VH-VL binders against q8rxn5r50to198. Designs and how they scored, part 16

Target 1, 149 residues: q8rxn5r50to198
Amino acid sequence: GKIFFISQTGTAKALAQRLHELCASNDIAFDIVDPHSYEPEDLPKETLVLFIASTWDGGKPPKNGEFLVNWLGESAEDFRVGSLLLSDCKFAVFGVGSRAYGESYNAVAKELSSRMIGLGGLEMIPVGEGDVDDGELDRAFQDWCDGVI
Below, E stands for the ipSAE of ESMFold2; O stands for the ipSAE of OpenDDE; V2 stands for 0.75 times the mean of E and O plus 0.25 times the DockQ between their complexes.

## First folded at step 19 (VH-VL; framework fv_burosumab)

Design V1 (at its last look DockQ between E and O 0.72; V2 from the best seeds 0.00; counts 0 for: pae E 2.1 > 2)
Fold by OpenDDE, look of step 19:
Structure V1 (fold): chain C 149 residues (1-149), chain A 123 residues (1-123), chain B 106 residues (1-106)
Amino acid sequence: as target 1 above (149 residues)
Amino acid sequence: QVQLVQSGAEVKKPGASVKVSCKASGYTFTNHYMHWVRQAPGQGLEWMGIINPSTGSTNNAQKFQGRVTMTRDTSTSTVYMELSSLRSEDTAVYYCARGPYRGWLPEYYFDYWGQGTMVTVSS
Amino acid sequence: AIQLTQSPSSLSASVGDRVTITCRASQGISSDLVWYQQKPGKAPKLLIYDASSLESGVPSRFSGSGSGTDFTLTISSLQPEDFATYYCQQFNSYPTFGPGTKVDIK
């Protein structure tokens, strides 16, 4: 499996590392992956994918995840692709955001989920949502992890 | 040389299912998407769906969704098409057809075809 | 779905004749059109792809032209082995086929 971190300030990355350690402690092997260095065309080869994704200004993905998110979007909208790619891929997404941004709150995480589903992926659990401002991010993430592991 | 060899003719009753096989050779099986196209007697051609032999992922024509299942066996380089709830109008020659690709994307036309499998549905 | 029509539905010609078959799409499909030849009891054979590109191994007497909505398959000099049914097919969206044009011997 792969753990992708889409991170701007490092929060999502730190959570991804925590998730990785948690998986390891449960004898579950994942690779932590920076999407920036990942070839999206390899994604159909994955059977299990976890996303920890921050939402940045304007509801846009951080720089390191921009290409992957765009690739997912374009692929989902291409009739040649559609659900053809990820029918054998289970996935889950945890979002890191702030409710202060209204409709943009965890927009990237929601988009990832939507695109993965559009490409035929199977969502393991609903998108987890963490708010960096409410003091409950750690708890929210732990709850999500408990659902994934 | 690219070859697609399909299973033999089938005769089925309405309501039954049929499973047609298509064995590929002469190229890397997992590198090309496979399509299924059928042709009723004396009629035109109709696309049924596509399968990625590498992942097993499929995309079926809306007309056949819920009724067609495409699978593959990479160890034998064989693609299967199963059509259930057969009706008389399903009587046709069924073709597997290889699709070329552009980059990593499949092209939805067909450069090599199987010899066809006649499926007759009658009471 | 994109609909394709062909003209004529059938024609009779002699060996050596120039044969022209037209395919029309219900909407613009750029150059995403192919032509097939099919003989009785046989699978279709790809002749032209991308509207005008000749498939490998296909005789040069076959040619394709057109873009957008109107396309043409031309056989410059009909040969005995060319008597068959010809289909156009678009792949700009989910594949659809023309109804076919049967080329018979006069």
Scores: ipSAE 0.645, ipTM 0.856, lowest interface PAE 0.8, mean pLDDT 96
Fold by ESMFold2, look of step 19:
Structure V1 (fold): chain C 149 residues (1-149), chain A 123 residues (1-123), chain B 106 residues (1-106)
Amino acid sequence: as target 1 above (149 residues)
Amino acid sequence: QVQLVQSGAEVKKPGASVKVSCKASGYTFTNHYMHWVRQAPGQGLEWMGIINPSTGSTNNAQKFQGRVTMTRDTSTSTVYMELSSLRSEDTAVYYCARGPYRGWLPEYYFDYWGQGTMVTVSS
Amino acid sequence: AIQLTQSPSSLSASVGDRVTITCRASQGISSDLVWYQQKPGKAPKLLIYDASSLESGVPSRFSGSGSGTDFTLTISSLQPEDFATYYCQQFNSYPTFGPGTKVDIK
């Protein structure tokens, strides 16, 4: 399996590390991956993918994940590929956002989920919605982890 | 040498189903998508759909949704197309076909074809 | 769906003739067009891809041209083995085929 973090300030990265530790303690092996150094054309080879993604200025992904997110969007809309690409891939997404941004709240996580579904991916659980400003991010993350494990 | 060898001709009554097989050889079966195309006697060609043989995922042409089921058996390198609720209008030669890739993207035109399977639907 | 038409629907020609067949798309398809040859009782055979690229093993007397909506297949000097039906097919979207052009002996 792969855990992708899409992070600017390190919050999503730290949650990815915590998820990795929780998985390891339950005998579930994952690699933590910075999408900046990942070749998107290898994604069809993955059977289990977890995303921890923050939403940044204007609803945009942090730069380390921008290429992967854009690649997923373009691939999901290509008729030659679409839902045939990731049909063996199970996935889940946890978003790190802020409700102060209104419609942009967890936009990256929601976009990732939409694009993975469009590529044929099997969503394990609904998108986890974390809010950095409400003091309950850790509880939302733990609840999401319980569903993934 | 790439070969696509299809099952033999079939005669069916209206309302029945037909299942046509296509056995692939000369390449890694799961590395290439497989398409189905049919041709009614004296008429043109019609794309029916595509299967990813690695995953079994399919995308059927709108005209055939609900009546076409495509499957594969990776142990025998064989793709199957089953057409249900047959009508006389389904009388045709059915082809399996394989297309090239541009990089990692499959192109939807066909450089390898099976020999065709005649399916006749008559009362 | 993208509709293709072909002209003429049939023609009669002699060995050595120059034959021109056209294919027209209902909307722009860039150069995403192929040509097939089909003989009776046989599967189609790919001749031209990407509108003008000759498939490996296809004789150089076959050529293709065009882009957008208008495309042409040309056989510069017809041979006995070229009497067949010719189909265009677009792959700019889910495949659709032209109705065919039958090339018969005159």
Scores: ipSAE 0.464, ipTM 0.782, lowest interface PAE 2.1, mean pLDDT 90
ESMFold2 (binder alone), look of step 19: mean pLDDT 93; pTM 0.948

Design V2 (at its last look DockQ between E and O 0.61; V2 from the best seeds 0.00; counts 0 for: pae E 3.3 > 2)
Fold by ESMFold2, look of step 19:
Structure V2 (fold): chain C 149 residues (1-149), chain A 123 residues (1-123), chain B 106 residues (1-106)
Amino acid sequence: as target 1 above (149 residues)
Amino acid sequence: QVQLVQSGAEVKKPGASVKVSCKASGYTFTRHYMHWVRQAPGQGLEWMGIINPSTGSTNNAQKFQGRVTMTRDTSTSTVYMELSSLRSEDTAVYYCARGPYRGWLPEYYFDYWGQGTMVTVSS
Amino acid sequence: AIQLTQSPSSLSASVGDRVTITCRASQGISSDLVWYQQKPGKAPKLLIYDASSLESGVPSRFSGSGSGTDFTLTISSLQPEDFATYYCQQFNSYPTFGPGTKVDIK
């Protein structure tokens, strides 16, 4: 499996490391992946993918995930690709955001989920929605992890 | 040598279903998307849909949505097309046709074709 | 859907003739066009892909040209085995085919 972190200030990366440790403690093997160094055309080969993604100012993905997020968007709109592409891939997404962003709250995580579904991916659990400002981020993350594991 | 060998001709009544098979050989079955294309006697060609032989995922032409079911059996390297609620205008030769290898991308033109299966729908 | 037309619908030619067949698309399709040859009772055979690329094993007397909406298949010196119906097909969207051009013996 792969755990992708899309992180601007390191919060999503730290949560991804925590998830990786939790999986390892349960004898579930995952690789932590920085999407900046990942070739998106390899994604159709993956059978299990977990995303920990923060939303940056204006609802935009952090720079390290921008290419992967754009690639997913472009693929989802290509008639040739469609739901044929990721039909063997199970996935889950946890978002790191702030309700102070209003409509942009966890926009990147929601977009990732929508694109993965549109490309044929099987969503394991609903998008996890963390809020860095409400004091409940760790609880929301743990609940999401319990659902994935 | 790439070969696509289809099942034999069929005669059906209106309202029935037909299932045509296409056995592939001479290449890695799961690496090439498979399509179905039909041709009414003396008429042009019409694309019906595509199947990913690795996963079984399909995408069918709008005209046939709800009437066409495509499946495959990887152990026999065979794809199947079933057309239901047959009408007289479904009388045609049905071809399986292979898309060229483009890695992760499905391709929508056809480098090898089966010999064709005549399906006649007659009362 | 993208409609294709072909002209002429049929033609009569002699062995050795130069034959030109035109395909027109209802909207721009870049170079996403292929040509097939079909003989009676046989499956189509791919001749040209990407408008101008010759498929492996196809004789060099066949050539394709064009982009956008207007495309041409040319047979430089017609041979006895070339009497057939020729179809264009676009793949810029879900596939559609031209109505065919029948090439007969004069």
Scores: ipSAE 0.307, ipTM 0.743, lowest interface PAE 3.3, mean pLDDT 90
Fold by OpenDDE, look of step 19:
Structure V2 (fold): chain C 149 residues (1-149), chain A 123 residues (1-123), chain B 106 residues (1-106)
Amino acid sequence: as target 1 above (149 residues)
Amino acid sequence: QVQLVQSGAEVKKPGASVKVSCKASGYTFTRHYMHWVRQAPGQGLEWMGIINPSTGSTNNAQKFQGRVTMTRDTSTSTVYMELSSLRSEDTAVYYCARGPYRGWLPEYYFDYWGQGTMVTVSS
Amino acid sequence: AIQLTQSPSSLSASVGDRVTITCRASQGISSDLVWYQQKPGKAPKLLIYDASSLESGVPSRFSGSGSGTDFTLTISSLQPEDFATYYCQQFNSYPTFGPGTKVDIK
């Protein structure tokens, strides 16, 4: 499996590392991956994918995840691709955001989920949502991890 | 050279299922998407769906959704098309056909074809 | 779905004749059109792709032209082996085929 971190300030990356360690402690092997260095065309080869994704300005993905998110979007909208890519891919997404941004709150995480589903992926659990401002981010993340592991 | 060899003719009753095979050779099996196209006697051609031999993922024409299942066996480089709940109008020659690529994307036209498999549905 | 029509539905010609077959799409499909040749009891054979590109191994007497909605397949000098049915097919969306044009010997 792969753990992707889409991170701007490092929070999502730190959570991804925490998840990676948690998986390891449970004898579950994941590769932690920076999407920036990942070839999106390899995604169909994955059977298990976990996203820890922050949402940046205007609901946009951080730079390291921009290409992957865009690739997912374009692929989902292309009739030539569609559900052909990820029918054997289970996935889950945890979002890192702030409710202060209204409709943009965890927009990237929600988009990732939507696109993955559109490409035929199977969502393991609903998108986890963490708010960096409410003091409950760690708890929210732990709850999500408990659902994934 | 590229070859697609299909299984033999089938005769089925209405309501039954038929499974046609298509064995590929002469190229990297997992590299090219495979399509199924059928042709009723004296009629035109109709696209049924596409399968990614690498992942097994499929996308079927709306007309056949819920009734057609496409699978593959990478160890034998074989694609299968199963059509259930057969009816008389399903009588046709069924073709597997290879799709070319443009970049990493599949093209939805067909550069190589199997010889066809006649499926007859009759009471 | 994108609908394709062909004209004529059938024609009779002699060896050496120039044959022209047209294909029309219900909406613009750019150059995402191919032509196939099919002989009785045989699978279709790809002749032209991308509206005007000749498939490898296909004789140069075959040519394709057009874009948007109107396309043409031309056989500059009909040969005995060219008597067959010809189909256009679009791949701008999920594939659909023209009804075919049968080329018979006069």
Scores: ipSAE 0.644, ipTM 0.858, lowest interface PAE 0.8, mean pLDDT 96
ESMFold2 (binder alone), look of step 19: mean pLDDT 94; pTM 0.954

Design V3 (at its last look DockQ between E and O 0.76; V2 from the best seeds 0.00; counts 0 for: pae E 2.9 > 2)
Fold by OpenDDE, look of step 19:
Structure V3 (fold): chain C 149 residues (1-149), chain A 123 residues (1-123), chain B 106 residues (1-106)
Amino acid sequence: as target 1 above (149 residues)
Amino acid sequence: QVQLVQSGAEVKKPGASVKVSCKASGYTFTNHYMHWVRQAPGQGLEWMGIINPRGGSTNNAQKFQGRVTMTRDTSTSTVYMELSSLRSEDTAVYYCARGPYRGWYPEYYFDYWGQGTMVTVSS
Amino acid sequence: AIQLTQSPSSLSASVGDRVTITCRASQGISSDLVWYQQKPGKAPKLLIYDASSLESGVPSRFSGSGSGTDFTLTISSLQPEDFATYYCQQFNSYPTFGPGTKVDIK
């Protein structure tokens, strides 16, 4: 499996590392991956993918995830691709955001989920949502991890 | 060389189902998308749907949605197309046809074809 | 769905003749068009892809041209084995085929 971190300030990355360690402690092997260094066309080869994704200004993905998110969007909208692409991929998404963004709160995480589903992926559990401002981020993340592992 | 060998002719009653097979050889089976195209007697060609290389998902023409099921068996390099609720208008030669690909993306034209399977639906 | 038409529906020609078949799309399809040859009782055979690219193994007397909405298949010098029905097909959207052009011997 792959753990992707889409991170601007490092919070999502840190959580991804925590998840990676948690998986390891449970004898579950994952590769932690920076999407910037990942070829999106390899995604159909994956059977299990976990996203830890921050939402940045304007509801946009951080730079390291921009290409992957855009690729997912374009592929989902392409009649040639659609649900043909990720039919063998289970996935889950945890969002790192702030409710101060209003409608943009965890927009990237929600988009990732939507696009993955559109490409035929199977969502393991609903999108987890963490708010960096409410003091409950760690608890929210732990709860999400408990659902994934 | 690439070969697609289909199962033999079928005669069915209206309301029945038919399952046609297409055995592939001469290339990496799990790399290519497979399509199904049919041709009524003396008529043109009609695309039915596509199945991905691993057989995990399909995309069918709207006309056949809910009535066509495509599957594939990697161990035997065989693709299957099952058409249910048959009607007289389904009388046709059914072709499996290999689709070229670009990376993981399919091209929706057909570079190799099976020999065709005649399916006759009559009461 | 994108509709394709072909002209003519049928034609008679002699060996050595130059044959031209036209395919027209109901909307722009760039160069996402292929040509097939089909003989009676046989499956179609791919001749041209991307409107003008000759498929491997296809004789050079076959050529394709066009883009957008109007496309042409040309057989520079008709051979005995070329008597068949020819279909255009677009793949700019979900595949649709032209109605075919039958090339008969005069």
Scores: ipSAE 0.615, ipTM 0.852, lowest interface PAE 0.9, mean pLDDT 96
Fold by ESMFold2, look of step 19:
Structure V3 (fold): chain C 149 residues (1-149), chain A 123 residues (1-123), chain B 106 residues (1-106)
Amino acid sequence: as target 1 above (149 residues)
Amino acid sequence: QVQLVQSGAEVKKPGASVKVSCKASGYTFTNHYMHWVRQAPGQGLEWMGIINPRGGSTNNAQKFQGRVTMTRDTSTSTVYMELSSLRSEDTAVYYCARGPYRGWYPEYYFDYWGQGTMVTVSS
Amino acid sequence: AIQLTQSPSSLSASVGDRVTITCRASQGISSDLVWYQQKPGKAPKLLIYDASSLESGVPSRFSGSGSGTDFTLTISSLQPEDFATYYCQQFNSYPTFGPGTKVDIK
């Protein structure tokens, strides 16, 4: 399995590291991956993928995740790819955002979920919605982790 | 050598269903998407749909939505196509057809074909 | 859906003749076109993909050309085993096939 972090300031990366440790303590092997150095064409080989993604700068993904997010969007709209591509892949997404962004609240996480579903992925649990501004981020993340495991 | 071997001819009454099998050999079954194509007697070819052998997801031509079901069994390298609510105009030779390898991406032309299965729908 | 037409519908030619079959698409399909040969009682066989690329094991007397909407299959020197019906198929969208061109040998 793979845990992808899409992070501007390191918050999503730190959460991905916590998830990796929790999975390891339950004898579940995952690689933690910076998507900047990942070849998106390899994604169809994955059977289990977890995303920890922050939303930044006007609802856009942090730079380390831009290529992967854009690739997913383009692939999901290509009839030659469509819902066939990731049909053997289970996934889950946790978003790191702020309700101060209004309509852009956790936009990247929601887009990732939509794109993965459009490519045939099986969503394990609903998108986890973390809010850095309400003091409940850690609790929301733990609840999401409990649901994934 | 790549081979796609289909089940034998079928004679059916209107309203019945038919399930055609296609057993693949000579290649890695999960590397190639599989399609079904039919040809009515003396007529041209008509694409029916595609199945991803890895996860079993399908995409069917709109004309056959609600009547066609495609499945696969990776342990026997076999793809199945079931067509329900048969009508006389469903009389045709049904082919399984393999898409060429393009990594994990589907391709929509066919490098190998099964021998064909004649399905006749008559009273 | 993208419609394909073929011309001629049928033809008769002698062994050694140069045969040309055309396929026209109802809209641009770039080079997303293939050609199949089908002999009576047999499944189609892929000859040409991507408009002009010869499939492995296909004799070099077969060639394809064209892009956009107009495509051509050429048999440079017709052989007795080339008696068949030839179909074009586009894959710019979900597959559609031309109606076929029957080649009879005189």
Scores: ipSAE 0.338, ipTM 0.762, lowest interface PAE 2.9, mean pLDDT 90
ESMFold2 (binder alone), look of step 19: mean pLDDT 93; pTM 0.951

Design V6 (at its last look DockQ between E and O 0.08; V2 from the best seeds 0.00; counts 0 for: pae O 6.6 > 2, placed apart)
Fold by OpenDDE, look of step 19:
Structure V6 (fold): chain C 149 residues (1-149), chain A 123 residues (1-123), chain B 106 residues (1-106)
Amino acid sequence: as target 1 above (149 residues)
Amino acid sequence: QVQLVQSGAEVKKPGASVKVSCKASGYTFTNHYMHWVRQAPGQGLEWMGIINPRGGSTYNAQKFQGRVTMTRDTSTSTVYMELSSLRSEDTAVYYCARGPYRGWLPEYYFDYWGQGTMVTVSS
Amino acid sequence: AIQLTQSPSSLSASVGDRVTITCRASQGISSDLVWYQQKPGKAPKLLIYDASSLESGVPSRFSGSGSGTDFTLTISSLQPEDFATYYCQQFNSYPTFGPGTKVDIK
């Protein structure tokens, strides 16, 4: 499996590391991957993918995840790609955001989930949503992790 | 038995929005994807999109992206489809339809259908 | 998008007749094709899935065949309740439907 961190300030990256350690402690092996260095064309080869994704101003992804998110969007909108491109991929997404962004709150996480489903991926659990401003981020993440593991 | 019961007929003006509901029963609501398909009078069938009741994630056909919003209420086993910026061409019967699974994966065909909701858009 | 065509667009038949409807895809879709029956004012009803598998509860007089681009729905002996419109639909990619074949009583 792969754990992707889409991170601007390091929060999502840190949570991804935490998730990785949690999985390891349960004898579940994952690779932590920076999407910037990942070839999206390899995504259909993955059987299990976990996304920890931050959302920034305007609902945009951090730079390190921009290419992957765009690739997923373009692929999902291309009927030539097929609706089952990621049929062998189970996935889950946790969003790191701020409700101060209004409708853009965790937009990247929601988009990732939507695109993955559109390409035939199987969502394991609902998108987890963390707010960096409400003091409950760690709790929200732990609850999400409990659902994944 | 599996049942999908939809809300009643709607009459809307161009530019308005319509929200159709689909209440599911007879199976585990969160274990099947739900689709929306429409059919203009005397015409064929057109797929609109898919929603995962478990997570609420959706994907809409490109034709309807930006104009369709699918949501679900797990507490009532109900899926909703809202279509905005209505046009006369949106006049159709709208169906919710359940997607079966093959193993863990959803199939993009439809084993059970709602009774349909007629939406008429006219000035 | 994958386009489906059907032939004929309509036909008239009598009870007991053998009816054959063809569906053609613009590209190969393996066996990812289903057939529906729709009666006026009613929702479509699934008849065949995976091109040739009979849905539970569907009479055995219905059968499907084909793979790749050419598919056929056959009603071995048409019954009064079989007069309806029949649609093929592919699920190899995002769903698309054939235009339908109306089966009328002669």
Scores: ipSAE 0.017, ipTM 0.625, lowest interface PAE 6.6, mean pLDDT 93
Fold by ESMFold2, look of step 19:
Structure V6 (fold): chain C 149 residues (1-149), chain A 123 residues (1-123), chain B 106 residues (1-106)
Amino acid sequence: as target 1 above (149 residues)
Amino acid sequence: QVQLVQSGAEVKKPGASVKVSCKASGYTFTNHYMHWVRQAPGQGLEWMGIINPRGGSTYNAQKFQGRVTMTRDTSTSTVYMELSSLRSEDTAVYYCARGPYRGWLPEYYFDYWGQGTMVTVSS
Amino acid sequence: AIQLTQSPSSLSASVGDRVTITCRASQGISSDLVWYQQKPGKAPKLLIYDASSLESGVPSRFSGSGSGTDFTLTISSLQPEDFATYYCQQFNSYPTFGPGTKVDIK
């Protein structure tokens, strides 16, 4: 399995590390992956993928995830692969955002979920929606983690 | 040495179903999509759909939606195509086929074909 | 769906003749066209891909040209083994095939 963090300020990375430890304590092996260093063309071979993704700058992905997010979008619209590409892949997404962004609240996480579904991935649970500004981020994350197990 | 070997000819009555197998060898079965193409006697070719044997996702040509089911068995490297509610116009040779890749992307033309399976639908 | 037409639907030719077969697409398909040869009772055999690229092991008397909507398969000097039906197929979208051109001995 792979845990991808898409992080601007390190919050998503820290949550990914917590998820990794929780999974390990439940005998579920994952690698924590910076998508900047990941070859997206390997994604079709993954069977279990978890995303922890922050939203920045009015709905934009942090730079370390930009290439992967763009690659997913292009692949989803290519008929040659489209909904066939991730046939064997289960996934889940947790977003780190702020309701102050309005329509852009957790936009990156929602885009990731949409793209993964469009590519044939099986979404394990609904997108987890964390808000850095409401004091509930840790609880929202823990609830999402419980659902992923 | 890629080889696609299909099941034998079948005769069916209208309204029945037929299931054709295609056993692949000479490559990693789950790394390549499999297509089905049919050809009525004395007629041209018609693409029916595709399966990704990794995970089993399929896409069927619109003409066959609701009637075609594709499955696979990774332990035997075999793809199956089942066509239901058969009509006389479904009489055809059915081919499994595999295409090349351009980089990591599959192309939808075919350099490897099974030998074909004749399905005859007669009253 | 992208429709393909072929001209002529059939022809008779002699060994040594130059044969030209045309395929026309209902919309632009760039160079996303292939040509197959098919003999009775056999699966199609790929001859040309990407409109003009010769498949490995195919004799050099076969050539393809064109882009956009108009494509041509040429056999520069017809041989006895070339009597067959020839199909074009586009792969710019989900595959569709031309209706075929039967090449018979005169």
Scores: ipSAE 0.536, ipTM 0.813, lowest interface PAE 1.7, mean pLDDT 91
ESMFold2 (binder alone), look of step 19: mean pLDDT 93; pTM 0.951

